# Ledger of designs, part 22: VHH binders against F-box/kelch-repeat protein SKIP4 (SKIP4)

Target 1, 358 residues: F-box/kelch-repeat protein SKIP4 (SKIP4), of Arabidopsis thaliana (Mouse-ear cress) (q9m2c9)
Amino acid sequence: MACIVEDPQRAGQSNETQIALISGVPDDISKSCLARVPREYHMAMKCVSRRWRDFVCSDEMCDYRNEFNLAESWIYALCRDISGGVFLHMLNPFSSRRSWKRINDYPYIPMREGMGFAVLGKRLFVLGGCGWLEDATDEIYCYDAAMNTWFDVVPPLSTKRCYFACETLDGKIIAIGGLGLNPNAKRTWDIYDPLTRTCKSCSDVNIVPEMEDSFVMDGRIYIRGGVGGSSTAVYSASSGIWERMDDDMASGWRGPAVVVAGDLYVLDQTFGAKLTMWCKDTRMWIHIGKLSQLVMKQPCRLVSIGNSIFVIGKDCSTVVIDVENVRKNKMNGVMVCSSIPKTWDDDIDVISCKSVAI
Short names: E, the ipSAE of ESMFold2; O, the ipSAE of OpenDDE; V2, 0.75 times the mean of E and O plus 0.25 times the DockQ between their complexes.

## First folded at step 8 (VHH; framework vhh_8dlx_2)

Design f05 (from c03 with F58Y; at its last look DockQ between E and O 0.01; V2 from the best seeds 0.00; counts 0 for: pae E 9.8 > 2, placed apart)
Fold by ESMFold2, look of step 8:
Structure f05 (fold): chain B 358 residues (1-358), chain A 119 residues (1-119)
Amino acid sequence: as target 1 above (358 residues)
Amino acid sequence: EVQLVESGGGVVQPGRSLRLSCAASGFTFSSSGMHWVRQAPGKGLEWIGRIYDSGSTYYNPSLKSLVTISRDDSTNTLYLQMNSLRAEDTAIYYCAKTPYRSSWYFDLWGKGTLVTVSS
């Protein structure tokens, strides 16, 4: 299933027939109009014609919407059910009825653990992991959110890995450290470029072997690992090297992290759920507020859209924190948040969450 | 004395239920992830399911309605309950252990117990 991605990304000039997108309207005008339709209607647009489907699924449409600030971010949760099967749930946070929907046509993946989950453009990538009775893999699967389809990605990772950090930086997917029968996996990192279909492998002694968490902020990748989560490292794309994280900054990284408008937030569940933020000016963690309805079930995942943090827990139960509004709340130190009901698929663990803007 | 010993196998008629046991010794059972695996005559290994130290269970999708895995940490025993047995369930059944908190390598296997589903 290699390279089927390039055909949808080249929409607009198929080999079949050059029928106008809208009869009597120049195609450039038609594309401008179609690109402004809200994302919730894009599935219906794909049913109009092959040319409409090709355009709606194209990089051209996605690029237009991003350039003109029309892109709408939807949330995708990589989930595991009680049988160990891996699948996606999707949430449109802008709909009047916000509910999680399961994406059904995921190829069966054996009991994979420790997979990477990353986003580039309109696509979600599931990388590596270890299977049933097997060591780590280098396989990459891609879900194209515009086409609503899965496909294999080639080439695979340069290094088979599981339980690794996986992030997107500068249009590339970075897979960092992890485990496998190949002992070099724990001190290596792969740079996957989907545009050129290349994968470069590098090594650095500062990469810790036991990955717990990661985030990207200000062009840098932060990782946390080691016994008890005390080891940290930072990669800067500008320098190309790994170094130790600031001790003061690292001290407050005691839970899932998310970046909102360039600011780092952490949900610390050590003594009850509280949201903290790293203040660069004072080099201290500040308390934003407490979530009194948040259960202490592990794990909770964080994803941001605009100034909102989505806290996603068991069965995709979701709390939405508007970080600007909660700073002005007066509800006895407890943040006033909205919620999104859990999915109907009980006993669902959320492995990772990302947003995709189209 | 690091061992896993399966028991409870034997000849059973189709449609019946059977409970297998796996006795563990020589390691901290309560903090280990445990698995069941089977091998039918002339076939490869087939993973049945696992149970974490927390008690959470996961199953092979093709078998999920047939089997239940449980553990008793007070007796260091792992169980496999199989229902509605069929001839295709004839196999040697093994219990296996993963390294602490890891599920991707089996570092200890039992010697297996034979289950034969026949009239």
Scores: ipSAE 0.010, ipTM 0.256, lowest interface PAE 9.8, mean pLDDT 80
Fold by OpenDDE, look of step 8:
Structure f05 (fold): chain B 358 residues (1-358), chain A 119 residues (1-119)
Amino acid sequence: as target 1 above (358 residues)
Amino acid sequence: EVQLVESGGGVVQPGRSLRLSCAASGFTFSSSGMHWVRQAPGKGLEWIGRIYDSGSTYYNPSLKSLVTISRDDSTNTLYLQMNSLRAEDTAIYYCAKTPYRSSWYFDLWGKGTLVTVSS
């Protein structure tokens, strides 16, 4: 039964004299003004009027903010608690009182593991996953960060997947490898296009079945998997093929990875927590610094905003590393980091983290 | 019938300009967000830009300098002005509509019009 989402457009456009957003001000100017309001006040703005709410929640608002370079990146973490419940946590890194907040419960997905997490624009996507009693799914859920609401009606993946790599590239979500009912799923990737609401499935023998980590750099998707992360591959959207990753580069990929301003950083957790950087010119991994084990609760995920790396561990304990400062100070020592305290909720595992700019 | 019909495509020389039109019917055009997308041969869909019911526009950064989207609500027509066309601009161009209060997917597509840029 195709839930005919009743096109609310049939509600009688009563010539409601479009009440100006701001009295006496043209709407274009009003929108420009509203777009300049800091993100922390957007919730309050939505309470002013229906029209304000609609605008603040619109993609138009985001477009204005992007155009004026006003977009603010907040961090979103997909988390799992002891009960197996999946929750979305949010951090405003610009706040004077930096704290993680639980924003919403994940709809209808108790005890899912191996989910993909992707961001497109102002929207977050939770993809696939499996449960103790449930095999891999093809379900996709969408959260709109401006609206603060979940959408349940998203076309599914072409292939049911869990423990797969999930990245965004060229406005599309790429789901790569993983486990599923279909044994061929391990060597497949899906290209999900939200605009067309279509998912294309492709196959390549070079895809590693068990995914541990992935990142996007220079328009390419890098994946690591296999036993102990021994297998790597690189996808180029232009060619549509997977290639072998450089051995030197692959050798240093020993933990979560993040790209900052075009440079690849890896948190090597083999012996403590070491931040390393891949130098493209020398084709060597450079040691940047060490993190204190006291401030880091594994497992950790990385996300970058600007020149800062956020290391997010258990209970959303967060360490912030300014890579520019670290590079300048060539400190062979312990990196000076700022910390954000853990949530009040204990025993939260961070599945994945992404930043959303609004 | 609810439909979008693109027109204005054809063969053009490099460096030339071209204006595409999209005629809308069967729905309230003036209250709809509209988009242009294109598909080059052997490539995926590429989003060009959008225009809101307010007339505000937003473009793909890679194409922003080369395209202008406009609308005429009196004639229910969407336009795409393209300047300084290159061979890589060869594609089928589609107009598409987004649902009310949603811009993350298209609920209506045109059939497309072919633009070929060749010397």
Scores: ipSAE 0.413, ipTM 0.754, lowest interface PAE 1.5, mean pLDDT 87
ESMFold2 (binder alone), look of step 8: mean pLDDT 83; pTM 0.838

## First folded at step 9 (VHH)

Design b21 (framework vhh_7b18_3; at its last look DockQ between E and O 0.52; V2 from the best seeds 0.00; counts 0 for: pae E 7.1 > 2)
Fold by ESMFold2, look of step 9:
Structure b21 (fold): chain B 358 residues (1-358), chain A 119 residues (1-119)
Amino acid sequence: as target 1 above (358 residues)
Amino acid sequence: QVQLVETGGGLVQPGGSLRLSCAASGFTFSDSGMGWARQVPGKGLEWVSRIYDSGSTFYQDSVKGRFTISRDNAKSTVYLQMNSLKPEDTAVYYCAKTPYRSSWYFDLWGQGTQVTVSS
């Protein structure tokens, strides 16, 4: 079995056995206290000592924060510059002076297209893809948001693929369909299980070969493919079976989608920018509001945190939409909008956006 | 060689209790995180509990308050005390270890022990 390679410095132990985390305080109490510090201050905590740095970056810290229900979600955007270089931008949505920040110190990811982007815990994964002179690959790169480091992931995907759907469901990364010299990629999906460190390949004739978009809702992965979303399918994790998507639901999926508290929202950009919501009870799309094109640079990606939808366009220009009142009071609800300015790094493309909770 | 051996599985009635043990050998036990996972029929593998080298313990929501993980570094053994067992707890239970102190995954697994909760 192949091993995931970790940074030797992180695995090599600090001098933690010699020095208490906090003088005169048992380490378990110290860890409980440190885990309650808001995430925006974690960088400063790493400067206190090597023991503090090791704990703040650890999976143990994440487990404590999850146990206390204190995990905070920050947004990470996978971006490409003019040179074709791939990098991350990060946004702390809770900061009073919110701005996008470029993540430094990333390895050179080969100039590739059609990569998957997924989150597991504190880690972001970039999977597969192809180059202009390269066939699809099975390589996986991982960024650890707590350690601010990149590393190679083994084992790779079972199937080399690009231009595929990639989602996290039930603690596993699922890479679906796509292209490659191996024609089997089109009708297969890989399930990467971090608990067993295995990648299993499955197949079904109903998988759409050209992927445009996907989302996860109620333990299911929804896929749109073909010309303008002409083909749709639904993967149910509980049964492992692919099913046909509801035609009325599919008809309104005409743009990027996001799920907020179990409710599906779509930014329909066919004739201007309209935010719509799928109403499960009536099986109809309802109109929530219209967004100004002048504020929002196309094309857009959507990510949610709490009851807020982040609409992220070119150069990371961002509109934040609060749908709490709409979700809880459909007849009397209102949309509340605000904006976050674009980055100073002009002419960057946003490939995908995800949130990471720590 | 590195080895994890589970014991203590069996058949038990709903509401009953069971204690699983996992004896470890071939590595520095006190430097590794340990945990339990279970293979639920029809649902696949899911984590149950984790105990860090520090002694910190964490549990999946469905077992919190009913299951207790503990470790004895002197005996190189990890335990899972399972109380108030329900039919949905029926699974093959696996003991596992991390490769490093700070790792996010388990790299070595035991053979598993069957736990069946039924009347």
Scores: ipSAE 0.300, ipTM 0.723, lowest interface PAE 4.7, mean pLDDT 81
Fold by OpenDDE, look of step 10:
Structure b21 (fold): chain B 358 residues (1-358), chain A 119 residues (1-119)
Amino acid sequence: as target 1 above (358 residues)
Amino acid sequence: QVQLVETGGGLVQPGGSLRLSCAASGFTFSDSGMGWARQVPGKGLEWVSRIYDSGSTFYQDSVKGRFTISRDNAKSTVYLQMNSLKPEDTAVYYCAKTPYRSSWYFDLWGQGTQVTVSS
């Protein structure tokens, strides 16, 4: 039964004589104009008229902005508080007053752990998870960043999962491994296509259990799991198989990882906080710089926008690293960083961070 | 019955052209966005092009400048003009519709039409 997620926008498009978006302007031109408005003003735009709201909230708007290369990335953090409540925080990194803002409360599942967090287009997906006394779930929740609204439950995963790796590849959400009721779930992955609302389950013996971290690079999904992150695997979409990760590359994966402009960076926390980069040509890890331990509140998550790495820790305390600047201006190995203060909320754990471009 | 039927596929030489058609029936065509996707055997479905109910068109980068999507609401048909075809374009091409205006997902698919680009 295809759970028809009723798009709340199905309200009665009465045949009302389609009021022009902009009076005296053809709609195509109007749309092109509206699509060029910076993201920070989109909320205000939604207040102009119903038709403006509908357009601004549409995928069409996003497609226009992408076409015009005007998409702006904001950071979203899936967070958990001491009560176990799960919620989203948002950061506009381009704002003069960079501050984290709490989004509307997660409507559906309090006290979940081990959730997957994925982004596709303007939408954020929260997948799976479990509670202390609850089994893993296959539920998927969707937040539309343009609409600033949570949708009802979308079609579920094929397999109930918690503490799994979650990545986006080729327009699909990939849920890999994790824990579940099915003992074989650890060696499976789901391919969820939000556009078709279908989920396919596959299995591979090379999938590592107990997922700790993952990233996508060059069309491949890299996963790290096992005790202490001792096991790694690489998925190639072209072959459809999982392979062991090269030892030389795996050896330097000693913390949160992020890909910036095709290059892999890892925050190595083994001896302090070191930013390292994987050099594809030499097949060596290169030391980029050191972060002060004072500025980092663990656990940290990494997200990249452009040439910047955002290190997001407890309470959403954030350090911003400009990779290009650091690479050029190596001053005694210490990275010059900017900081964004923590949220007003205390004791917030950052589960995962993603950027959404609109 | 709601149905999409693709036609126009076939064998073509590199650099050649094909025009795919998708005839829609059983729903208000003008209220739906339409799209084309393609699938290579053993690979996942890849979106090629989309046309909104408003008429706005968008393309995957790999086909930009070569493919053109269009729709005729009077005929309840969506088209994909494919020019400068490459071997890499070889796939089964599927037509799809959205359930309502401005909807983001696709709820109905055709059976597909084979496009083969080979010398």
Scores: ipSAE 0.765, ipTM 0.921, lowest interface PAE 0.7, mean pLDDT 87
ESMFold2 (binder alone), look of step 9: mean pLDDT 84; pTM 0.847
OpenDDE, look of step 9: ipSAE 0.670; ipTM 0.895
ESMFold2, look of step 10: ipSAE 0.097; ipTM 0.620
ESMFold2 (binder alone), look of step 10: mean pLDDT 84; pTM 0.851

Design g01 (from c03 with Y100D; framework vhh_8dlx_2; at its last look DockQ between E and O 0.01; V2 from the best seeds 0.00; counts 0 for: pae E 13.9 > 2, placed apart)
Fold by ESMFold2, look of step 9:
Order: sequence, then structure tokens, then C-alpha cells
Structure g01 (fold): chain B 358 residues (1-358), chain A 119 residues (1-119)
Amino acid sequence: as target 1 above (358 residues)
Amino acid sequence: EVQLVESGGGVVQPGRSLRLSCAASGFTFSSSGMHWVRQAPGKGLEWIGRIYDSGSTFYNPSLKSLVTISRDDSTNTLYLQMNSLRAEDTAIYYCAKTPDRSSWYFDLWGKGTLVTVSS
């Protein structure tokens, strides 16, 4: 680690010219006030001064907002256009103008398939992937949502992989299984720790190499793979052990999944897009409602914020389903949903969606 | 018998269009993702594009303005429309499928159909 030795003359000069965050207010009080500003205004705050930009983009501000339950979740969609270019769209779900906005695509991510997409803190990670008939990569791209910028240098995965499960658990990003010319990717998982800038590789003979979908629930990563989701597995973070998924739970996992307040929801897209919920106590899948293909273009991805499920299809077509009434009311409650207009972009595929709380 | 059979190849003049077909049998075509791949003489395989059972398509960026992939689930047939053919499009064209959408390898290939673009 390099130590920084400050010039005494510069240190004295810096202190003499430092501008307070807010004139006449101690910086600690100013930081408390700035951290309470709603996220929709953070872009404007970055334009006030360099000190404001540095604080608004800092870990300190994010930590303060999380500590005081002020964090706001926005949705980020990893997308691919017709040219094969990979980019991000972003949605502020609480703004008066709920519309998708395209984010900077620097650095340009080469055409790739089977990439991982994960969130840790204020940062989004795009991991691995491959071109068709090309080997997988270990590259990681990192976007900082508070700074609105891509990092130039990000340490890679331990193992080149594509078409793998990728989830955040206990402050780490876990990349599981997948494909590559290196056979180790098939039955390994990488644990990426961004705080230590390290990646550790682990193995288990029971991991299937073909990954279709995953979710995190109760400190465990659930994985579906193989043809038609024929293989399922569960990784328990507390034990480090891979286990068989409950057969009744697995039987209803026939599409994208999301967890809302500890409850598992799955969208079965075979006919009319059917939303179901797993009930642990009865070991049954409960029908919630059905969505028309007239309002959504498949394939769809799911992400949740609070008691809302966002169903995001092609061209970022979006339906928002409020499940609060289902969770608080009688079992046969009315499904309440609303629609968000498509993005102006044409013919884009949505690869994955995540939320970032700041 | 599980198979993919390409047809529609032959000799064609530069600037012309050509439509290739791929007849599928022995598996559930309507639930399968399908791909086109080509191999020019003396060169490696080049991926052209894919179409999923949902109808979602994705093309090799270098070819996307020149090709269109479609499918007809009622006849179990995959199509490749190629426009404005050039001499460099001379190749053996294969249809292929993956085991599932998360796989990057093909578990079933056709026998290929030769397309020759010359005067």
C-alpha cells in the first residue's frame, strides 16, 4: 500500500483556502443536511461545488443514508442493442416522470453473452461473458451510480466464465458455475470481495455448469440450470455447503423470480404471464394474478422495490405490481398494477435488472 | 430421428438475395432456440445469429444489416434470409441449436448447405 506524504506548505495552503460545505455551518451539520436531500436532486447537488460533488458521491454519504433509513432504490437494466452493444438504462421509480434514461456506455463493453450483473452498495458490476464461439473472459466492469462513471481498472474474476449465476450475498459478489474452455468454471464459484479487491475460487462436484436463473433468499443462493430447469441447487452462505432445493419449491420455479420481504414470487411466462408466490407454511404455490402479453414483451426480468414488483420486458416495457395488499389482505386480493412507457430505444433486449439504493 | 436439414444453397450472383431453410425433426422445435453459423472455405466458423422460441433475435454485428432470421413453428422450419450477397458470403451454412438459452455450445448441427456467390 502506498503512503501519501503531504508537503507542509501545501497542507497549510490547503487548510487556509478550504471552502466550507455551507457558509457559516460546521461541516458535520452540513453533511447531515445534505445527506437528507432526496436522491432525485443529487445530480444538481454535484454541480454546486467540488466539495459537494465529493460528498454526494462518497461512501460517507451512502453510509449515512443507509444508517438513517434514507436510501432510495433506483432500477438499472443491463441492455443490448441491435449492434450488440451493451449499455445501462436507469429508472427512478418515484419521480413524477417515470421514464427510462440511458447511462454512459464508457468504457464500451464488447459484444458478449452470458454476463453476470450484480450490485454491491452504490456500484454495479458486469462480469465475465463470451462471444459465440469465443472463450469466456474474467473481465469485470464497474459502474458507480453515485458518481455516474465507470471505473478504469477493476480486478478480474479468478475464473473465466459465461452463462453463470451471479448474486450479491453478505457484502460479496458470488459468480457460480457457467461455461468456458477452462473446465474449472463448470463446478466452481468465485467470491469477489470489492473491499479487499480480491477474488477467491471454490469448488464442489455437485454444481451443474449450465445456469438459467438464480435468486437470493434468507442468506442462500438458489440456482436453476439444465434443460428446462431440470437441475436445482442451493448454496448456504453460513455453512458454505451446496444442498438440494426443496422439490415442491423447485416445481413452481418456471420463470424469472424475485423476493419481496422474504416471500418468493415467480413469473411463469408460458401463457399470459402468471404471477405466483411460494408459501413456505403450506409448501404450495399461490396464484396472484395474470398479465396480458398485450402490455408486456417477453422475455421479462423481475426486480423489487419495497412492496412493488417491476416486470421489465423487451424495450424496457415495464409493469409495476403492488403486492402489499396480497401480503396484508385475504389470499384472493385484487392485483394492483400500473404501466411505465417504453424507452425511446428500439429493438433492445434486457439482459438483467437490479436496484441500487443510495 | 433427431436432425436438422438445411436446404436452399447453390450458386447465386453477387447482389442477389437467397433464403435458406432448416427443417427440424425429432425434438420440440417450438420451445428451442435456433442459430445459424457459416464457414467460408479455409476459414473458421462464424456465428450469424439466433432466434429464441419467444421470437427474440440477435445477430452478429458484422452481418446484422444483411441477414434476417425467422422461424415457422407450424412447419418446424428455421429460415435465413440473406440480402445483397457478396463473394465473401460464399460458405457452408449450418443451422444449430443449443441445449438451452444459457449454453454457448451447440448440441445439434445440420449437415450444412453450400452457398457460392459468383458470376
Scores: ipSAE 0.000, ipTM 0.222, lowest interface PAE 13.9, mean pLDDT 78
Fold by OpenDDE, look of step 9:
Structure g01 (fold): chain B 358 residues (1-358), chain A 119 residues (1-119)
Amino acid sequence: as target 1 above (358 residues)
Amino acid sequence: EVQLVESGGGVVQPGRSLRLSCAASGFTFSSSGMHWVRQAPGKGLEWIGRIYDSGSTFYNPSLKSLVTISRDDSTNTLYLQMNSLRAEDTAIYYCAKTPDRSSWYFDLWGKGTLVTVSS
């Protein structure tokens, strides 16, 4: 009786006949097709099947959409209510209804102020912060915009920070300055690399304390802080050093800043709401136009999508400025803008706004 | 043992092509997304590209024309074909794995293979 030693290696590659994404269609084609579906329908797509869900939530989906230039930018606002609760709001600017929607409650951030807000790919990061009775934190939370879920991020920041500048540069999150238990934290920055899951802390004496605003332009990080925003610094990733910002440029940085197609725009709120642009060639600030105070509820944050600046104020009141149009059509100095009305009953402060392209 | 082992590095002349290999062991290679990353001397890590378990490939836009990633699941091997190499391509090249399709971090790295492009 020859014991046919069944070679255990032929164990059942259960040909789990991977159910085709689309019946009768090769998966590669199916993926290509699915990737072309507008972002507004992605939620519905996730309900079709597990496989669809997995694909829609995957980085592969994002990669397809990016490759095909199908990525759609939505605006996300980190907001705080009167109770001190922190939550995310989302705006689809392409929607006909153009209404803000509250995203699922932030699971972990009770009553924090001074948080950093950053975007990498399809993910939003909320960093650091402090409470009234709590010192700065080093915690990082991640919201995946495709998955619509929150994740804890490990490792945390190297330094506990609140009221710090937070920017994204070269696929890394840069947390700059701020307040914390460590007095030296004010002159430090952290570089968080999601690929390696590492956070590096660096120091430079040129970092300004008490961060008020920051932006990235031409591969450099600009920060403004100090008493009354009087101090500025510029970081170059290539050199790894901070330098003083030029006085001519710094002089016009009197409000929220945003970069649009490589150009710097500032909403000067000192005497009304004036949009100004930094002209690199002439090294002068150019007045672009004025916003009506009636449509703008301060404090405002700026975010750009394409050639449009979104001015997002209290209660997520939003004014949309087409920069190209405004530059071409100077009607008596008043900018023609579209507005997105307030949708909330409660007072909401906008802490920070970012766009996510998926 | 779970490991990635890069090979194929060396000194090459500008304009030449080079194919790197990464041998995977200790895990289900066929179900894993695989990446190539490089680090030039004195510079940070640069992502080169990814190949999904499906075989779909995506590349750093700056390198897309110069590289091709492929995989052989039967041999658990990842490949990086590089064409028209330049001095700037001198780096340690690493293969890396992501835990799943939704993860952006690498849970497994090779030791790297040095590519030197010199005349």
Scores: ipSAE 0.557, ipTM 0.838, lowest interface PAE 0.9, mean pLDDT 88
ESMFold2 (binder alone), look of step 9: mean pLDDT 81; pTM 0.821

